# VH-VL binders against TATA-box-binding protein (tbp): the designs that were tried, part 10

Target 1, 182 residues: TATA-box-binding protein (tbp), of Cenarchaeum symbiosum (o74045)
Amino acid sequence: MLDPRTRPRVVNVVSTSDLVQRVSAKKMAAMPCCMYDEAVYGGRCGYIKTPGMQGRVTVFISGKMISVGARSVRASFGQLHEARLHLVRNGAAGDCKIRPVVRNIVATVDAGRNVPIDRISSRMPGAVYDPGSFPGMILKGLDSCSFLVFASGKMVIAGAKSPDELRRSSFDLLTRLNNAGA
Key: E = the ipSAE of ESMFold2; O = the ipSAE of ESMFold2 at other seeds; V2 = 0.75 times the mean of E and O plus 0.25 times the DockQ between their complexes.

## First folded at step 4 (VH-VL)

Design f29 (framework fv_burosumab; at its last look DockQ between E and O 0.04; V2 from the best seeds 0.00; counts 0 for: pae O 15.2 > 2, placed apart)
Fold by ESMFold2-Fast, scan of step 4:
Order: sequence, then C-alpha cells, then structure tokens
Structure f29 (fold): chain C 182 residues (1-182), chain A 117 residues (1-117), chain B 106 residues (1-106)
Amino acid sequence: as target 1 above (182 residues)
Amino acid sequence: QVQLVQSGAEVKKPGASVKVSCKASGYTFTDYYMHWVRQAPGQGLEWMGRVDPESGETYNAQKFQGRVTMTRDTSTSTVYMELSSLRSEDTAVYYCARWGYSDFDYWGQGTMVTVSS
Amino acid sequence: AIQLTQSPSSLSASVGDRVTITCRASQDISNYLVWYQQKPGKAPKLLIYAASSLQSGVPSRFSGSGSGTDFTLTISSLQPEDFATYYCQQFYDYWTFGPGTKVDIK
C-alpha cells in the first residue's frame, strides 16, 4: 500500500503581480540580468534572471509580471519583489508596491515503487490511459488539480492554487490509487 | 536606413588625447544606448563603456576609469569618445555600436587611432 | 566580472565542411549570449542573439545552441564568405567578449 502522507516535492510555482504602471523598454533592454524580447505575443517584455533566482520573471511593458521556475511560494514571491527592486533601481519603473498572487503550483510525488497502471486504470473512474499516445495515466482531482501517474511510481500534481490544496490533492491521489489496488 | 558614421583616422603622440565621433541616422537617437568597443591590431574586441544619448549618463569599464569620457550632442545625433593620457597599447580601431534590444545590432565603420612617437 | 573563453582559438576548414566553435562562461548566464562575425578590415556583424535566435538576413547554415555556461555556434556547410573571426559576447552582467575563433582556409 502507498503511504498517502508522502510529501510532494514542489518543482514549480507560477505567481503574478502588477506594477500598475508602464515599464521602460529601453531601460529594461540595457540593465543587467535582463533580456528584452520585442516579438513575444505581439507585446514587449523583458526576462529578468538575477543570480540566485531559481527561475525568472517576465515583465511586460504594461507593468504585469509573471514569476516562473521557483520551487516554493516564498521563492516565487521573492522573484517578483527582486524584479520590482531591479526595475526601480535601474530607472525602468517608478517606486511602487506589489501584491503577488499564486497562479499554479506543480509538484512531484515518488511512490518509491512501481504502480500497476495497466491493471488499475480500468478500475479508476475518469482515468485516461492510452500507452500508444502517452505512457502515463491522467486523472482529475476534486479541486483545481490534475494528476499524471507513471508505471515507475513517479507522479505529477499540477494546478494547485495554494500549499494546502497541494497537500490535500496529494493525499487524495495516493488514497485513490490504494483503493484501486495499487 | 540605420547608419553610424565615425570620424577619420588619427595619429597621436604618447600622453595626448583623442576624441572620436559617431554620427547616427535613420532612427530616434535618444531611444538606444551607444557603446564603444575597441580592437588592437590582431587582437579581440574589448568593451569600453556606454552612454545614454537621452540623459548623458555614462558607465565605463574599470580599466578606462579616469581616462575615458563619453558625451553626446542631441542636436547633431552624435556621440563622442575621448581617451586621454594615450599609451602605445591604446593603438586600436575604435567602434561605436548601438545597443538594440539585447544585442549590438548596428556598428560604425571604425576609427583607427595610432599612438606612436 | 564574467569571463568568456572560446575553443578552438583557430581552425582550418574546407568549403562544405561542418564547423563548430564553443564559448564557455565562467558562471551561469542563462541564454544572455550573442555571436558576431568579423571579416578583416570590417566591423563585426550580428549573427545570433539570445544564444540560439538567427538574426534576420543571416543564412540558415548558421545556428546557435546552449544555455548556462556552454554555448556552440555551428556552420552546417561552410561557404567561401564564411572565413572570418567569430566572437561570443555576454550581457548578463555588463558586457564582455570572448577572445574570438578564427576560421581559416585549409
């Protein structure tokens, strides 16, 4: 039986914030740790990655920011705050406060053993498993999360909006697998 | 249509100063930083510094601190690089280069500065 | 200060050859790396930006790859006009150029 208390490992947090002001494309293009991209989505943006950032921050000239690649909510919010300070210090934006919001948490869970998805997929309502198309079993959660389960026992949980939702969804996934005979 | 046209070759004695110009055309002069890069004969490219044509703000490489002055004239869309206390090792081709969006997209033709006694 | 090294410092090749040159950074610079071509007596010309994006007007035989500390410029089928010196340049922390790689006739 799988231990439903197995802790998920957060691998990516997406969070956003808004500077509520326009950002100077010229200053962004010239400041350290920033790459300007004029062609993305027909909109102009800069990618900021300072030393020590786990991921990066995309800053649009509209003032919207997206933090990706951080492995905790704290680190993701920290990236947004660092990007704000960097923009202000280099004259690309005026002094301001931001209020980061979590948009998506992705985590992995390792069962520590193989999971017989060939056998249990037919016993799990809503499971999608077509090994000719994709080697993992796809499941939907009771909340905003979705699950990928591989025969190796590796699993992915995506779509959580908070650490609490992630913990609850992980417990739900492992319990469902046990009930199906994993 | 974008062009950067530099002043002609200079021959200077050790201890003198040289002032190289770079005239920009075909774009809004104040929308892009201008950088200076030099290349000694048979050697690689060496970054010297940059100027903001809008504000006049400069940032120079530490190696040239105290010897290089970068300025601009917005009425003529021209940037200048002045290097003082010239030494023989300052013999090089000096380029102006526009910092586009994260790359040097346009370069001047280069100005040869020879320092000899 | 971020240092860049290029290997080899020079190479000899024939028309039609596949040529690869490497640029290595002293620390992680993500994809903040640009490649330039310089012919004798001429100013450098932009080839590849953001480590892997081909500049408009540059022939498709040129390509760039890599991220972090290791970067490669590849010329898939060398042409006579490609004999030149190639420079990598970082802009992650200020601006530095690699020492250059000279591509000569064999």
Scores: ipSAE 0.473, ipTM 0.783, lowest interface PAE 2.7, mean pLDDT 91
Fold by ESMFold2, look of step 5:
Structure f29 (fold): chain C 182 residues (1-182), chain A 117 residues (1-117), chain B 106 residues (1-106)
Amino acid sequence: as target 1 above (182 residues)
Amino acid sequence: QVQLVQSGAEVKKPGASVKVSCKASGYTFTDYYMHWVRQAPGQGLEWMGRVDPESGETYNAQKFQGRVTMTRDTSTSTVYMELSSLRSEDTAVYYCARWGYSDFDYWGQGTMVTVSS
Amino acid sequence: AIQLTQSPSSLSASVGDRVTITCRASQDISNYLVWYQQKPGKAPKLLIYAASSLQSGVPSRFSGSGSGTDFTLTISSLQPEDFATYYCQQFYDYWTFGPGTKVDIK
């Protein structure tokens, strides 16, 4: 029996925000901890990675920002706020306020044992399992979540918009696997 | 629908001042810089400056420093450009233009200012 | 401040001709260049942004190229409605217009 209360491990959070102003490419090219290369993506963005960031922030000349690679929502929002501060301190953007939004949370769950997906996939409505094409079983979950389940017992939950949604989806996944005979 | 509507044509004598207005609608007024660009008859486009409608901060082109005042009124979503000490070479069409982050995406209809004795 | 020059300042061409207009910046401005078309009595109209991106609704005979300091606007087959003045504009550091290139249709 799988423990439905097994806590998922967050591996990536994507969040976005908008500075609602142009960002100076010249200033980004000159500031520390920022990579700006005119040959990359038509010069439309730069990448900020400070020593304290788990991931990085993409900053578009339009003022849009994308945070990737953080392992919690707090860290993801922190990256966007730090990027804003860094841009303002270096004159690449004017002083501003941002309102970060979570776009996607990806987490893993490890059953600690094999899961017989070849036998249980037929008992799970909506499951997609074609091992010749892809080794994992694909399921739709709660709200915007999707699940990948591998025979090794490794599982991936993607598409959650909050920690609460992630927790509920993890519980749902493990319960459904148990009910199918995992 | 974004719309920039400017005040009507003006005829002024040398030495006077003119104040042109530009009323914005159809978008959040404080989210975009507003610029002023003029064009003398038969001549090219000449950037004059811009105002940040959120803070009221301005930057004027060096050529107009000391003669141009750009202001805004957030309650009416209106920007103003005042040019003082007018002379005949200031005869031009004056445009307001919204900066859309990568280009001037919306322009006012233009205001003819004629300076003649 | 960044200065832009345009070449030629004026030209006459026949319908169907390929027309090339250049814009040179006094320093590297990456791709932060815009092309406008202006017809007499009208406000300027956006043609090309980010040096080479065609604005929606602009005929495909218009194209832009270049980066850094040298930029080109090309009209592959000139049409009667292309009689106009063409301006480049940079926004890498503040905002500056080029002096314009007047295109007359013969």
Scores: ipSAE 0.008, ipTM 0.435, lowest interface PAE 13.5, mean pLDDT 88
Fold by ESMFold2 at other seeds, look of step 5:
Structure f29 (fold): chain C 182 residues (1-182), chain A 117 residues (1-117), chain B 106 residues (1-106)
Amino acid sequence: as target 1 above (182 residues)
Amino acid sequence: QVQLVQSGAEVKKPGASVKVSCKASGYTFTDYYMHWVRQAPGQGLEWMGRVDPESGETYNAQKFQGRVTMTRDTSTSTVYMELSSLRSEDTAVYYCARWGYSDFDYWGQGTMVTVSS
Amino acid sequence: AIQLTQSPSSLSASVGDRVTITCRASQDISNYLVWYQQKPGKAPKLLIYAASSLQSGVPSRFSGSGSGTDFTLTISSLQPEDFATYYCQQFYDYWTFGPGTKVDIK
């Protein structure tokens, strides 16, 4: 049986925040560690990636910011705060407070063995498995979470809004797989 | 269980190159950036650069003006740092350090590189 | 680049003393500050991350505080194993270390 207490490995956290002001595209284009790309979003945003970031922060001229690619909520919020400070330091925005919000946590779980998704999918309420369309079994989880389960035993949990929700959803997934005969 | 084991001490002449290895074990090698930090005798810590062991992409400190090369071998879970055009001021202990997303949580034992004429 | 300074550069203290070490950044770095302990001939050891969060396995006599430009590492009651050099490190923009504070036995 699968161990429901297996801890998921976070691979991506998406968080957002708002500077509540417009950001100078011209000044962003001149900043170190910033890429302003006219070809993406019609010139409505720039990207900040410092050496300390695993991911990056998209900064829209509206003042909206999106952090992607961080592997914890703390690091994701850290990226937004770092982007704010970088913009202010370089005169692209006035100083302000921000209130980051988690939008999505994506994590993986590895069963360490094959999972017979072709057999167990019919025994799991709401499971979708159509290998002609997608090679994994798709499940809905707790709250906003979704699960992808592959025959290799690799699993993906997406849509969690907190580390606690992620942990509970992981436990739920592994328990449901065990009950279906995985 | 996480271990970073570095290659042994080196003695080099000015103008030569040195390549230091750092073998990682006890964790998924490609999940963490690996950095190189050096420390001259009696001096503080100095950041040199980092490598993404999954993609091979690097970021180097400007001080090293393109004379540092950082590479990795995923099949052996090993990171390498090569420093060329050695000078006497490059005499230092060279550390590999794993970036734990907010801190350097594991360090190699250090490799003494001595540059003497 | 962001420069860190530490004060004092060295100090002498007795077992049981309260020790305070400061780290100052040349600009606001939020809480992107880490503290390490290093003993002679050894690699640095992580003590405090995110300015104030105690690393697992580090004794509770160690604490960190501050944000922005001014940060403090405090050892509430110095023990024999605490004689070492202490470094701050920022990761707001690249990775920069402070010059270190050496804590010696009096």
Scores: ipSAE 0.000, ipTM 0.451, lowest interface PAE 15.2, mean pLDDT 87
ESMFold2 (binder alone), look of step 5: mean pLDDT 94; pTM 0.933

Design f3 (from d5 with heavy chain G100L; framework fv_disitamab)
Fold by ESMFold2-Fast, scan of step 4:
Structure f3 (fold): chain C 182 residues (1-182), chain A 117 residues (1-117), chain B 105 residues (1-105)
Amino acid sequence: as target 1 above (182 residues)
Amino acid sequence: EVQLVQSGAEVKKPGATVKISCKVSGYTFTDYYIHWVQQAPGKGLEWMGRVDPESGETYYNQKFKDKATITADKSTDTAYMELSSLRSEDTAVYFCARWLYSDFDYWGQGTLVTVSS
Amino acid sequence: DIQMTQSPSSVSASVGDRVTITCKASQDISNYVAWYQQKPGKAPKLLIYAASSLESGVPSRFSGSGSGTDFTLTISSLQPEDFATYYCQQFYSLTFGGGTKVEIK
């Protein structure tokens, strides 16, 4: 039996925030650690990546920001705060306090053993398994989550909106696999 | 509902230090920056700096960087601004004000600091 | 540092008058201008944000306009409670204009 309390490992957090002001494209183009190309997406955004960031922040001239590539909610929110400070210090934006929101958490779970997806997929309602097109079994979870389960016992959980949802969805996935005979 | 209440007037001698408080109520203290603004007698408004009560992060007007120290205490929902090495030129009304995105929507009543010998 | 030049420094007006106050920024600040009203001995109060957006609870006789470097605050029909000093402010370096005192004629 799989241990349904196996802790998922967060591999990517997408979070967003809004500066509620327009950002200067001209100032972004001149900033260190910022990549801005007017030919890309009609000049609507720049990318900020400092040496300490796990990922990067996309900054739209509308003031919207998207943080990607961080491996925790804290790190993802930290990237948004760092991008905001960088914009303010370089005169590309006025000083403001942001309220980051988690949009998507992607995590991996390792069962530590093989999972017989070729045998159990037929016992799992809603499971999609077509090894000719994709080697993993695809499942829908509770709320907004989706699951990929590989024969190796490696699994991916995507779509969680909070750490609590991720924890509940991981428990749900492992319990459903056990009930199907994993 | 939302209120920013500042400490009372202070009279100080040159060379002294003064610490002004700004106690907030009616909202979550950590959700907004608190800024400080100076107004010399008969003069206009001048921005000094701000603190993020959530993180303790500060950002200063370069003119005030070596004069003012801005802090926040989450346990008492109070922001502070300390002025060091007071001179007669520091005589002014000091305001705290709340900031989220693009404006100062609520202000403290002001604290008059008089520096005289 | 972005400088805000406010004019006039004072204006004498009567109740019912149309009053116009201007601010000029030393560089393009898009629409990131706020206007504040300050009565003697009191804290400033927000009137207008983002150059033209009226703050909740502020009378409709107040309006703001402008973009780039030139901004205007207009009071369409001056009331007794409007005699005060008015300040513009830009957001990039948080610089205030010098103020305009609206005085009774």
Scores: ipSAE 0.083, ipTM 0.614, lowest interface PAE 5.1, mean pLDDT 89

Design f30 (from d5 with heavy chain S55Y S102Y, light chain A50D E55Q L94W; framework fv_disitamab)
Fold by ESMFold2-Fast, scan of step 4:
Structure f30 (fold): chain C 182 residues (1-182), chain A 117 residues (1-117), chain B 105 residues (1-105)
Amino acid sequence: as target 1 above (182 residues)
Amino acid sequence: EVQLVQSGAEVKKPGATVKISCKVSGYTFTDYYIHWVQQAPGKGLEWMGRVDPEYGETYYNQKFKDKATITADKSTDTAYMELSSLRSEDTAVYFCARWGYYDFDYWGQGTLVTVSS
Amino acid sequence: DIQMTQSPSSVSASVGDRVTITCKASQDISNYVAWYQQKPGKAPKLLIYDASSLQSGVPSRFSGSGSGTDFTLTISSLQPEDFATYYCQQFYSWTFGGGTKVEIK
């Protein structure tokens, strides 16, 4: 039986924030650690990646920011704060307080053994398993979460909007697999 | 109502240190930056630096980086600005102000620091 | 750093006069300008944000205009309580203008 308390490993956090002011495209084009090209997406955004970032931050000239590629909520929020500071230090934006919001958490779970998805998929309501198109079993979780389960016992949980939702969804996934005979 | 209330006037000798407080009320302290602004007698406003009360992150005007230390205490909803190695040219009114994303929307009443021998 | 040049440094005016104060940025700052009023012994008071938006509770005789590098604060009909010093500020790096003292003629 799978242990439903197995801790998921966070692999990507997407978070957003809004500077609530416009960002200077001209300044972004001249900034270090910033990739800005007027020919790309009509010049509406740039990408900031400082040496300390696990991922990067997309900055729109409207002031909206998207942090991707960080492996924890803390790191994702840290990228937004660093991007804000970098813009302010280079005169591309005025100083402001930002309020980061988690938009998506992606995590992996390893069962430590094979999961018989070919056998149990027929016993799981809502499961989609078509090995001719995709080797994993697809399941819908609570709220916005979705699950990919592979025969190897490796699993992906996507769509969580908080660490608590991730924990509950992971528990739900592993419990459903056990109830189906995994 | 939103209020920023600063500590009272100080008179110091050259070489001394002074620490000014700015106590906030009427809003969530950690939601807004607190900035500090210097105004020498009969002169204009000069920005000194700011603190993020939630994370303790600071950003300074280079002119004041070695003179001023800005901090915040979340447990008492109070921001601080400390001036070290006081000189006569540090005589000024010091204001704290809340950064409301577009401007300084609320200000403290000011604290006069007089440095004289 | 961005410099804000404010003019005039002082203006003598009478009640009912139209007063115009200008502020020039050393580089393009879009509309990231605020205007403040300061009376002797008091903290500055916000009048205008985003170059032209009137702060709630501020009399409609105050107005702001401009974008890019050139900005203007206008008082359409000066009142006795308007004798004060006015400052512009840019929010890229919080640089203030030198101030304009509006004094009685």
Scores: ipSAE 0.007, ipTM 0.534, lowest interface PAE 8.8, mean pLDDT 88

Design f31 (from d5 with heavy chain S102D D103Y, light chain N31D E55Q L94Y; framework fv_disitamab)
Fold by ESMFold2-Fast, scan of step 4:
Structure f31 (fold): chain C 182 residues (1-182), chain A 117 residues (1-117), chain B 105 residues (1-105)
Amino acid sequence: as target 1 above (182 residues)
Amino acid sequence: EVQLVQSGAEVKKPGATVKISCKVSGYTFTDYYIHWVQQAPGKGLEWMGRVDPESGETYYNQKFKDKATITADKSTDTAYMELSSLRSEDTAVYFCARWGYDYFDYWGQGTLVTVSS
Amino acid sequence: DIQMTQSPSSVSASVGDRVTITCKASQDISDYVAWYQQKPGKAPKLLIYAASSLQSGVPSRFSGSGSGTDFTLTISSLQPEDFATYYCQQFYSYTFGGGTKVEIK
């Protein structure tokens, strides 16, 4: 039986914030640690990756920012604050306060053994499993979460809006698999 | 309803330190930056720096970086600005001001600091 | 560092006069300009934000205009309570203009 207390490992947190002001595309193009590509969204954004960032921040000239690739909420919010400071210090934006919001948490869970998805998928209401199209079993979870379960025992939980939702959804997934005979 | 109330006037000797307070009321203290602005007698306004009361993060005008220390105390809804190694040219009125995102919408009444021998 | 050059430094005017104050930024700041009024012994008061938006409670005789590097504050018909010093400010690095004293003629 799978241990439903198994802790998920966060692999990506997407967070957003708004500078509530325009950002200079011209200054972003000249900044260190910033890549500006005119072909990306018609020149409406650049990418900031400073030393120490786990991922990167997309900065739109509208002032909206998206943090991706961080492995915790703290790190994701930290990336937004670092991007804000970097923009301000280089004159691309004025000083401002930001309010980061979590948009999506993606985590992995490893059962430590194979999961017989070919046998249990028919016992799980709502499961989608067609190995000719995709090798994993797809399930809908609690609230906004979705699950991918592979025969190897590797699993992905996506769509959580908070760490608490992630923990509840992980417990839910492992419990459902046990009830189906995993 | 929103108010920023500063501490009273101070008279100091050269070399002294002074700490000015700015107590806020009528809103959530941690939702807005608090800035400090200097105005020398008969002169214009000069921005000194700001603090984020939520994080304690500060951002300074380079001119004041070694002169001023800006802090915030969430337990008392009070921002502070400390001036060290006072000289006669530090004689000024010091204002605190609330910054939302585009402008200073509420200001303290000002604190006169006089540095004289 | 963005410089804000304000002119004139002072203007002598009478009640009923039209007063125009200008502010020039050393680089393009779009519409990120505010105007403040300061009376002797008082804190500054916000009049205009985003170059042309009138703050709630401010009389309609005050107006702001401009974009990019050149900005103007206009008082269409000066009243006795308008004798004060006026400051522009930009929002990229919080630089104030030098101020314009509107004094009685």
Scores: ipSAE 0.056, ipTM 0.612, lowest interface PAE 6.4, mean pLDDT 89

